VH-VL binders against q9nrl2r1430to1533. Designs and how they scored, part 220

Target 1, 104 residues: q9nrl2r1430to1533
Amino acid sequence: GGVHELSAFEQLVVELVRHDDSWPFLKLVSKIQVPDYYDIIKKPIALNIIREKVNKCEYKLASEFIDDIELMFSNCFEYNPRNTSEAKAGTRLQAFFHIQAQKL

## First folded at step 13 (VH-VL)

Design d31 (framework fv_erenumab)
Fold by ESMFold2-Fast, scan of step 13:
Structure d31 (fold): chain C 104 residues (1-104), chain A 122 residues (1-122), chain B 110 residues (1-110)
Amino acid sequence: as target 1 above (104 residues)
Amino acid sequence: QVQLVESGGGVVQPGRSLRLSCAASGFTFSRYGMHWVRQAPGKGLEWVAVISSEGSNKYSVDSVKGRFTISRDNSKNTLFLQMNSLRAEDTAVYYCAKGTRFYTSGYGMDVWGQGTTVTVSS
Amino acid sequence: QSVLTQPPSVSAAPGQKVTISCSGSSSNIGNNYVSWYQQLPGTAPKLLIYDNNKRPSGIPDRFSGSKSGTSTTLGITGLQTGDEADYYCGTWDSSLSAHVFGGGTKLTVL
């Protein structure tokens, strides 16, 4: 057995998941806990879904991966008022992502 | 020198088609998202469309969806806008612009061409 | 209609400071980097500010940008006659999946 090589996308998703501000983004928003979310957000996504897409080689180009990450942040800011802990975490995590995405 | 040069504008009747081109030089074209922005006579800037660095993601303003198609040829450093079913309200100077990032939501445009004029009139 | 709101005009005397405002919402200015553009009469737009407050090479420090909440401002100090132009704010709108511009502000140096 050789050493597994992680893709650049997988490495970046792992960095995002491990970031202190990733908590609002780890899994899809619960319809039971947040009933109006899916009335407002038409293209829901989360880091677990993005990671699954990376593992299934569904991203053919770096721009597709980055657009999904940006969609995730866009959804956060659309649903959550700016003064919420979710929106503040999203702002910091997005800034981190923009720095890391320069490597792609 | 970093440059964008548009071509393909002209005078055309409503319902006709035009294809605009934008020739890029002086930077690594394949690394950046590219935009089309238009400006009607005496009006402000209106964003038209964007394409990601590798061409996989495309977005356009709702008023041109189904009529305009953005595309790129990275081997020739060229951006295109295919404009079908042209309307009088499409009359504008069309600028091509380089995004500051390789992805479509890349927030800003740092290099602009001089523009090419499209006039749709009967 | 413009998604981002700018005053249609602003004026000041040479040497003075002027501030141009741009207001949006959470789906655009609130959560995305903002850029500012200068368009001199008869010319293509030129980037003045990107990522809220950064200047491209060649843009003098008389030009500054700031963002607070859903609004952003362009500041110009030491105003010169050569600054007479239209100024536009711009950013990505996440709900529209589109880049949006303000309606533009005409700066007149009296």
Scores: ipSAE 0.007, ipTM 0.589, lowest interface PAE 10.7, mean pLDDT 87

Design d32 (framework fv_erenumab)
Fold by ESMFold2-Fast, scan of step 13:
Structure d32 (fold): chain C 104 residues (1-104), chain A 122 residues (1-122), chain B 110 residues (1-110)
Amino acid sequence: as target 1 above (104 residues)
Amino acid sequence: QVQLVESGGGVVQPGRSLRLSCAASGFTFSRYGMHWVRQAPGKGLEWVAVISSEGSNKYSVDSVKGRFTISRDNSKNTLFLQMNSLRAEDTAVYYCAKGTRFYDSGYGMDVWGQGTTVTVSS
Amino acid sequence: QSVLTQPPSVSAAPGQKVTISCSGSSSNIGNNYVSWYQQLPGTAPKLLIYDNNKRPSGIPDRFSGSKSGTSTTLGITGLQTGDEADYYCGTWDSSLSAHVFGGGTKLTVL
């Protein structure tokens, strides 16, 4: 920690963005391409939104950051059936997140 | 199954140009960052350049900036290195290498080609 | 000179254990993932370790990696004559906007 190092939240978001399984989570789901998504998911979120919140110092506690990441995964599993590529990617990325979050 | 094959090396005089190619197969080429790494005779590995999965970001070592250009054609699964104003110091085996991550261009290289030799001499 | 510092050589007998060190700074090892590579004479490099401590499929568990602060180590147990090679650490350097390799360590097995 300190001015000469990246924040723990920024480092973790960068690692999530660069992970092979981040593709369903990079940006908000398109309303044009998937209009029923917003009928089902009431609190949409994505890695670009979370990263913006990190950059604006909107997370005061690690728990707030963790809650937003968990919301993102929860939305994925609520919308996508277990056997989809999205749900499988979400399962692997969430496992990776849980290992890294042990350091927060 | 996963394979990278370099081509385009040769013997050239100082100040000339060469274009190296790297043909990729067995993986989704458009998802991964790609690197060029070189090794001069009897020397260690020296990283040359990287290009991100979609081609939007490129970085290269200072000694080749303005002379070498990395590019890719995702429709052809091919990576390129355009080498202009070649110097004796550019003499090396040139390897192409695949990054370890989707969307990733700066970390680790898990698949390597066999290399192509570039000799710059008078 | 190399931005990442490795010993130029290390040696041990078959069946022994060796550790190869690699030292850097906050701009490279300290803030980025580290990889280790094996290069047998006359061949292309082969990835042994990525993301500090993970092995690609096909790499035996005799090879291990670890990172602490601005340093990383490659451990090799149960040494075999086929392990004679040059070993390189590598990572991204944020201050240089470039990937950097260590100078390499020649492993000799008696």
Scores: ipSAE 0.000, ipTM 0.571, lowest interface PAE 16.1, mean pLDDT 86

Design d33 (framework fv_erenumab)
Fold by ESMFold2-Fast, scan of step 13:
Structure d33 (fold): chain C 104 residues (1-104), chain A 122 residues (1-122), chain B 110 residues (1-110)
Amino acid sequence: as target 1 above (104 residues)
Amino acid sequence: QVQLVESGGGVVQPGRSLRLSCAASGFTFSRYGMHWVRQAPGKGLEWVAVISSEGSNKYSVDSVKGRFTISRDNSKNTLFLQMNSLRAEDTAVYYCAKGTRFYSSSYGMDVWGQGTTVTVSS
Amino acid sequence: QSVLTQPPSVSAAPGQKVTISCSGSSSNIGNNYVSWYQQLPGTAPKLLIYDNNKRPSGIPDRFSGSKSGTSTTLGITGLQTGDEADYYCGTWDSSLSAHVFGGGTKLTVL
């Protein structure tokens, strides 16, 4: 908790957003573009939502922040077949996240 | 020092329920994903379920979906597996295992308990 | 059967070298870190290799791991009778959203 943790979360979210592989995760999946997504994924989330939660101090524990990021990757792998560009981007971004999260 | 101890196994009739517990000590339990893995008599390892560090994310193998629920209580350093509608094919030794990386539920397992035996028979 | 394929058995004499293979696909071994586990008779599994080729503290350097494409191998040199065990590869499968294990390889040291 506290200002130091929140600053670390903001920095990490910024690093994730600017990563080349963040494109599938920047905003919620469109129901118009992907009609069956919300039939399969029950807890949708994206980096813009996580960043908003960080800015509003809604994470009380580092583990809550980490769980939301992991939920985002989990949703990606559940919905997208492994040979898709989305799943490949998710795999690389998740590896990057695990390295960066060790600094928390 | 780092230990996982399973309990709650036993002999039950088909269709009944059983709750397994795993008591963790010697590491910061709340920072790691936790797994249940089972092994039927004379068979190989079969992964059952994982839960993320805070409990927000859960995954399980298809054969137990809708019947088994993984949960955790970080204040008590305890992992649980609620097993409903038990079938003969659920007969196995159930191991509790700790994930190798902080926070992640998708990596391997570095610490294992000694297992608790579940037998489903009539 | 198992999503990851291992030979069911392998055997060698004390002091020899052995390699155990594990084959998968791009949804598992191809895109994710691989671990190897040793299970001695009547005991819980023990981690031998993680992150494709790293050893936990206490695991001797005669155990090694490697990954190439969608396959991984466990190498054991200087075989000892105490190495008789079942060996399992394991990894995350992104298409299944599940951990998967190989079927296991029984190592006999004669």
Scores: ipSAE 0.000, ipTM 0.570, lowest interface PAE 15.4, mean pLDDT 86

Design d34 (framework fv_erenumab)
Fold by ESMFold2-Fast, scan of step 13:
Structure d34 (fold): chain C 104 residues (1-104), chain A 122 residues (1-122), chain B 110 residues (1-110)
Amino acid sequence: as target 1 above (104 residues)
Amino acid sequence: QVQLVESGGGVVQPGRSLRLSCAASGFTFSRYGMHWVRQAPGKGLEWVAVISSEGSNKYSVDSVKGRFTISRDNSKNTLFLQMNSLRAEDTAVYYCAKGTRFYSSGYYMDVWGQGTTVTVSS
Amino acid sequence: QSVLTQPPSVSAAPGQKVTISCSGSSSNIGNNYVSWYQQLPGTAPKLLIYDNNKRPSGIPDRFSGSKSGTSTTLGITGLQTGDEADYYCGTWDSSLSAHVFGGGTKLTVL
């Protein structure tokens, strides 16, 4: 908890946003472009939402922050077949996240 | 294994109604968007409508808006197309097609039924 | 008239190569993934290419797709008589909120 922990979360979110494989995760999926997404995914989330929660001090525990990031990846793999570019990007970004999250 | 079977086509007079059905098997029907696509005699493919996996979102071509309604019953693995105020220009073979996720793997129809024929004539 | 433009016909001899073009705009091909469908005479359409250039299981590698800007092409090498069919490009159109198909191209192998 606290300010120093939130600064670590902000640093990690910025690294995820800057990663080459972040493109499927930057913003919430559009209902117009992907009409069936919200039929399948009941807890949508994206990096812009997570970053906003970090900046508003809404994460009280590191586990809450990690759970939201993992939900984002879980949603990706639930919606996207594993042979898609989205799922492959998600797999690589998740591995990167797991390495960086060791610092938390 | 994965199969779509259309039914409900026939010959009707202009202004009448028909309801088409598509029975799905071999996949988890409730997880996929479903499409209706038609083809007039000797013409190309024309997309008609799509319904999202749980039925919360629907889109259709402007020429059928207000006349055609797409719906589904996930408990029966069945897709429907209610066609009202039929016109001669609606004469076509109607295919149901299984959608994939939009954007993920792109937007495409991976499984098609054999079609059911609708003829609107007097 | 179709939203996506294809030539009405193409022809070549067995063993040769053909390319079928499909032209659209930024609201469809320019910003969305493209698919191609094969329709043999008297049959339902079959998915041939998805995500611009990928083949479903069971589609031979002599079929290929590519996309550049607002256009896409289907390439067929080693033509066989069994390839005689109508070929359709397809994609989502963001301005229409609708899926659109090309007008179709009849391939004759003579």
Scores: ipSAE 0.006, ipTM 0.624, lowest interface PAE 10.0, mean pLDDT 87

Design d35 (framework fv_erenumab)
Fold by ESMFold2-Fast, scan of step 13:
Structure d35 (fold): chain C 104 residues (1-104), chain A 122 residues (1-122), chain B 110 residues (1-110)
Amino acid sequence: as target 1 above (104 residues)
Amino acid sequence: QVQLVESGGGVVQPGRSLRLSCAASGFTFSRYGMHWVRQAPGKGLEWVAVISSEGSNKYSVDSVKGRFTISRDNSKNTLFLQMNSLRAEDTAVYYCARGTRFYSSGYGMDVWGQGTTVTVSS
Amino acid sequence: QSVLTQPPSVSAAPGQKVTISCSGSSSNIGNNYVSWYQQLPGTAPKLLIYDNNKRPSGIPDRFSGSKSGTSTTLGITGLQTGDEADYYCGTWDSSLSAHVFGGGTKLTVL
């Protein structure tokens, strides 16, 4: 239980969205472009969904918000081999998130 | 098959140094935060330090700050704890543990090694 | 002085149920996921519960966890002699930037 300061979550999501390496994470993966994605990834998530949850006050604990961001990165590394542009973008954005999350 | 194996423990005099190693196998080491936890003889668990999956974020308990340094080599699937200026109060079994998350503030540890014993005595 | 407070001991007979409490504050249990660990004599700790109430593969359903406010509890039903061990709660403390453990509870099955 409890309610967190939601402006902090909104600020962090906005910073992630604006980052150059956010492109694989802005929206859910397309079934047309990547037809096997949803056979492999059972809990899909993206920044637009996380931002909507922040706006609707659905995160009651900081841990819930952080876990959704981490799920997004975990999905990326599970689906995409390390040498892909997606995995490389994910690694850099994850490092950026870790730095920003120090303020949370 | 998921396994952590600690090494590097021993008996040393106060003021000396030891470096502990933890060899990981059976999982993608680079995707997990890693912890060191210690337990003095007959005492409870005391968390020592954590390092994030990429190595960029580190935290340690106040009593070891400035003396202990956690590090990792993802190319070798190995976690390290450099222990300088050892004190009698550092005497413990040191466990290596895998975090349930890739980030340092992860909330639990799901895989543990068997521990390596460090005894600091004069 | 542990940041998280547990009773030092608890005891019950085989087949009974016990609850082990763990109390903290808003900076730890109140804002973060809690884990519970079992340590059999002479062995490394083993994760019993993570994310407040989830069991790792291989942990029987007679072990359960719950969290309410700044406190968490480990429930054990159908006690077996093999459950005799030390039990620890643990979580992240945001104010300390450190992981904290409870002081441990010795469970005796007599």
Scores: ipSAE 0.013, ipTM 0.680, lowest interface PAE 8.1, mean pLDDT 89

Design d36 (framework fv_erenumab)
Fold by ESMFold2-Fast, scan of step 13:
Structure d36 (fold): chain C 104 residues (1-104), chain A 122 residues (1-122), chain B 110 residues (1-110)
Amino acid sequence: as target 1 above (104 residues)
Amino acid sequence: QVQLVESGGGVVQPGRSLRLSCAASGFTFSRYGMHWVRQAPGKGLEWVAVISSEGSNKYSVDSVKGRFTISRDNSKNTLFLQMNSLRAEDTAVYYCAKGTRFYSSGYGMDVWGQGTTVTVSS
Amino acid sequence: QSVLTQPPSVSAAPGQKVTISCSGSSSNIGNNWVSWYQQLPGTAPKLLIYDNNKRPSGIPDRFSGSKSGTSTTLGITGLQTGDEADYYCGTWDSSLSAHVFGGGTKLTVL
């Protein structure tokens, strides 16, 4: 309790990070290793950035937090064809997120 | 201030093509998924298609696959529905609608246009 | 036939309350957020409820939504003649990769 207590948003981000299908979303894509990513994706985001925003209390409404998570999934589906392991992981993780986010 | 205005409906013969447009204003169009929803005379709502915020991902109902193409021009704040090989069963009022989120999966549609009527008859 | 099942009609007198049910499966209502729409005769649909139980600005609190498992319910209290409309539930279906609507429920207020 107290100092170590997680917010509802932090709790949900931790659950997403621990999910087996989180691997495409943990960190921002490297500009050096995948340069065409940033030609296609204009608003890059990842779970580490969202977690940092939660820790800095940058989300005032649950809808703002949900919007950033959904932007992350939207970017995945824009860049990756639907038959890729990335897109399949994104589809499963998004469904998991929808179930967990209902408590917000 | 937030508004969607459809245009391009009309009366067409079976087998012909029609292109619908939806002009968006009052919000950052490029951030939101956009939908087309239709309603046949005296019937319920039927979802037709969605396009993601950046335009790379598209989904549509099976009955229009291969015939209808959803597209968008974010520089002009405009959504399109290209309808080819039209059938009598495509007769409906066509609404464009804005998703509440950046991607449309599982979300509501919070802004709707007034609709444009498409009648397919000979 | 619709993937989401609603009763075709419901009726009540002014001042009463009604509930409209909507039933689906794990691939739609069970795993995704639900919205409810009101369509007055001759008009475009209007969002009443989003994210299962939230109201957009301007929607009175006599409208409410709830979700339990694979079913959702729209509640309307203090019925007014102006509530006479068709009501639709809607959500994404992950197995179909499509948004689905219920068949609609006609509310008659007499």
Scores: ipSAE 0.007, ipTM 0.656, lowest interface PAE 8.9, mean pLDDT 87

Design d37 (framework fv_erenumab)
Fold by ESMFold2-Fast, scan of step 13:
Structure d37 (fold): chain C 104 residues (1-104), chain A 122 residues (1-122), chain B 110 residues (1-110)
Amino acid sequence: as target 1 above (104 residues)
Amino acid sequence: QVQLVESGGGVVQPGRSLRLSCAASGFTFSRYGMHWVRQAPGKGLEWVAVISSEGSNKYSVDSVKGRFTISRDNSKNTLFLQMNSLRAEDTAVYYCAKGTRFYSSGYGMDVWGQGTTVTVSS
Amino acid sequence: QSVLTQPPSVSAAPGQKVTISCSGSSSNIGNNFVSWYQQLPGTAPKLLIYDNNKRPSGIPDRFSGSKSGTSTTLGITGLQTGDEADYYCGTWDSSLSAHVFGGGTKLTVL
């Protein structure tokens, strides 16, 4: 990625963070509140980590950025049953991401 | 084992309709964007339409907007192209292709079917 | 017209090197990943290069891709008679909200 692509990643992460359904994804899941999470999820990630990677220019390709966002959603659906508020939020936010990612 | 098989092509008169199907096997169909690409006899590749992994987003080339509709049934691992108001210039081999990405703009197609032939003539 | 411009034909002898160019604009090649496809006569297209310069499993390293600004190039070294085919560049065009292909380049190996 060039400067334009990195700016687009930052814009998209900001839009995701500000979305009403971002609340399960803003920070890493708490081991204290959800003690079995890290027994099930082997590659944890969250929007704050992705945003830091964008700011440090760690994504060299748009596909790497997209893969990290998709990993975040995959983790959500693996851990949370489909009828939970977390999984429903994830479903709506992922659909929003797919629409926005088409502009990358 | 990974394959795409198109069907539904044939010879049809101008103004009529055809529905193309693409049966996917050997991969998790619901995780990838899917494309239709056509090629007129002796001509180059022309992209027709794409649908995102969950069907939420669809895009098509301007020349088919309002006439062609892309859709998918993830429970049946099947992609569709409904073609209405067919014209002579729609005559082509129609290929089904799997996107390399989860999203519609996803930069390339890594698995292709063998194609199904659509001939629009009187 | 094709939005991406390729030469209609290129030719070279067996064992030689050839490059196929593809020129676009900021809304397509400039801002998006490029792929290259090979189409042998009577067959479906085959992906040769994705993400500007990466090869799928099974594609020999004789094939390479590069991108600079609004242009991309497919390089083929050690030409073989089996490389005779049509070659297409392709990418997403953000202004059109559509995937676009180049017009194709016929490679003749004589």
Scores: ipSAE 0.007, ipTM 0.602, lowest interface PAE 10.3, mean pLDDT 87

Design d38 (framework fv_erenumab)
Fold by ESMFold2-Fast, scan of step 13:
Structure d38 (fold): chain C 104 residues (1-104), chain A 122 residues (1-122), chain B 110 residues (1-110)
Amino acid sequence: as target 1 above (104 residues)
Amino acid sequence: QVQLVESGGGVVQPGRSLRLSCAASGFTFSRYGMHWVRQAPGKGLEWVAVISSEGSNKYSVDSVKGRFTISRDNSKNTLFLQMNSLRAEDTAVYYCAKGTRFYSSGYGMDVWGQGTTVTVSS
Amino acid sequence: QSVLTQPPSVSAAPGQKVTISCSGSSSNIGNYYVSWYQQLPGTAPKLLIYDNNKRPSGIPDRFSGSKSGTSTTLGITGLQTGDEADYYCGTWDSSLSAHVFGGGTKLTVL
């Protein structure tokens, strides 16, 4: 989209980054730190990549932005068991995102 | 009920080989990264090697590269360490340990075996 | 050893508090999660803290971890004679592509 949509995307990404539960999502998972991550997760993504795409106007539709955020959460739940700190943070942050996405 | 049991240690002469095994029970072995850690008599912990849950990624400490090989058999819930060209400096208790992360080779180790002793002497 | 620096020993009386420091660099503690381990004489190590400040089930809350920059500390409150052990910090090091342990700290409770 347009300038107004991009402003909304930037605002939402900033809110996600500032959320207490954003820590598992700030940067791409390191292959050195987690060697088997990329054997399991075929479409890796993180908030820093999404923010860069917003700033470069790479999202043409709101649905594309939403799809990337949902992919990020999907990857979290696929890799991390539900009882982990990562999965619990992901669950809370995803709920927050769904509330904020009503503004899109 | 979560348990790791090492075996295969013994007394060998320099230049010989040993294969250590670690039998896992009480957790889904194929989901976790696995480590070997050693401790020389009266010394601290020294990390040796890690293998990812699927066996696709392996790392080891430089002093054992080319001599030691970590491997796993997920169908048998067993971790291995093949130790070739053994040196007196390899004398230690060898522990196997489970990574803290599901599917991860991990940075932390939450379950440890009791260790198996390797003595390299002439 | 040497990559992560710990004091060789600490001591305190029962009921007191101690902190054990562990200092590294940006290639290890600065960029990666830290774990702490307790090793009683003649036993295998036991995980006390993982992911900087998380406790496994069964570890009492008198054990705590914290990380700031390239350093981390293990805090033990309400010291008991059964806490007398060697304590190790551990983390990943990207320059070595290896997990590294601190040299260990012997805790004496007198």
Scores: ipSAE 0.006, ipTM 0.600, lowest interface PAE 12.6, mean pLDDT 87

Design d39 (framework fv_erenumab)
Fold by ESMFold2-Fast, scan of step 13:
Structure d39 (fold): chain C 104 residues (1-104), chain A 122 residues (1-122), chain B 110 residues (1-110)
Amino acid sequence: as target 1 above (104 residues)
Amino acid sequence: QVQLVESGGGVVQPGRSLRLSCAASGFTFSRYGMHWVRQAPGKGLEWVAVISSEGSNKYSVDSVKGRFTISRDNSKNTLFLQMNSLRAEDTAVYYCAKGTRFYSSGYGMDVWGQGTTVTVSS
Amino acid sequence: QSVLTQPPSVSAAPGQKVTISCSGSSSNIGNTYVSWYQQLPGTAPKLLIYDNNKRPSGIPDRFSGSKSGTSTTLGITGLQTGDEADYYCGTWDSSLSAHVFGGGTKLTVL
């Protein structure tokens, strides 16, 4: 968790946010629009929360940053059936993340 | 119970091929990264390869790149290692191991098989 | 040869404490989580510590891990003859895009 790692986190989260498949992940799932989500998903997270944590220097290790991103994908696959547009977007964005995360 | 069982080891001549399999049971195989780790007789542990939970990412140690290929079949709960152009230096017990994480760089291995022996001799 | 450096051997008497060191760099221990493994003669490795300092279910609290900078240590208290084994540290190396193990430390209970 050095200065160079923190800079890399910001670069990577910006790349994720700008990716075409980021739309299911930009903000926390709405309790109003998806009422059962929080009955199933106990540790909700989204890219806006992760980016805020990066900006506040809350990640001390690269593994902590990676764990939060992977939690986001894990939540997606837990809640959304395989054939949904959300799960398909998650699969593609996760593959992109795995390639980019080798910089961390 | 949670277990990993390796198979496919044997005695082969240099330049030949072997395909190792690892059958997983007792956990949701498709949720975890999977590793191959080897140990030559009387030597330490050497990591060989990893594959992410959905097969999206694969990494291997430089000494086996171009010769060994890791793959998985989540519908059959099975991990594979295709080993081509085998060398005497590849002689080892090969363990499959479950990652503690979903992703390929997921750092720890919490479930190990008993190993399968590969002997490359002329 | 090994990217992670461990002493080849350590020894202590029954009931004593031993500490096994593992030294790396900013691309491995300094950058991510560390695990420790125990290998009894003729058996598969067993995970003792993951995520620097966490124990899997069934691992006694006599085993502890800690990480500082680019180094990590495994502590074993109340040594028993059944603790005689090889101990390995392991982690991901971002520069190699590979998991790396230390060379192993043989623990002897004198």
Scores: ipSAE 0.007, ipTM 0.617, lowest interface PAE 11.5, mean pLDDT 88

Design d4 (framework fv_erenumab)
Fold by ESMFold2-Fast, scan of step 13:
Structure d4 (fold): chain C 104 residues (1-104), chain A 122 residues (1-122), chain B 110 residues (1-110)
Amino acid sequence: as target 1 above (104 residues)
Amino acid sequence: QVQLVESGGGVVQPGRSLRLSCAASGFTFSRYGMHWVRQAPGKGLEWVAVISKEGSNKYSVDSVKGRFTISRDNSKNTLFLQMNSLRAEDTAVYYCAKGTRFYSSGYGMDVWGQGTTVTVSS
Amino acid sequence: QSVLTQPPSVSAAPGQKVTISCSGSSSNIGNSYVSWYQQLPGTAPKLLIYDNNKRPSGIPDRFSGSKSGTSTTLGITGLQTGDEADYYCGTWDDSLSAHVFGGGTKLTVL
């Protein structure tokens, strides 16, 4: 009856999803709300997609998982100017990720 | 032991105010998101509001926006709900609840208080 | 109206298995982790399942959760009279920026 053992990738994705600064990253940017996003960002990704890939065991190496998370942050900083709430949230969440990723 | 204790409920007339408190013990309060959830007599659970671990982010249901304010004092391990302009429809047992993770203001709630009753009647 | 739909009641005999369903949409169950709660008469809710399928310490493995698409289910095996309670699913809704609960299911042990 206790908590089940989690994979390292699942544990980290759960912590990222539940972080206060995850709000820009929970799902893909809406094409209706932000129509120019997909003209600028050619490899869109979000935590819900990464979580699904973890659940389907699509990451064979830690580097593949880390690359997808870093792509997500890279997209944020490419699209959003540094003074925006999205970029500030991304900066804090990325710092948190770098600390937690040391366990991978 | 991990515990939440609500207080501040009572019987009030419509249009009046109440301030609910929730005292936390047995865990590092400043590391978790906190929720208020209510339940009207004979009805289901209705989420009211959440506050992030440091108080930087807050969300509430539309029906209480502008009337209810969630806040916290991490130095005192206490969560608050300031309820203004109370209506008969706000009559419920009010529970405080702890989020399941350090860095979450939403999702699951793993520790609940026993609730405090608010009755709004003339 | 509740945005998460549960059956209002289910019933079974001691020792049997029951499944309680909860249906939502892409803005809630489809995009967020799901939790399940048990509320015994006259008591506060108790967390049974979090992160779709995980049990807190102290919850027996008779209780299980699963999520598929925009729906989630709570399974209870080896039903006991002490399991008579209201059961609620809950999750975050992105479109509302709010946590939402299902309407609740009353479990009766015959």
Scores: ipSAE 0.000, ipTM 0.571, lowest interface PAE 15.7, mean pLDDT 86

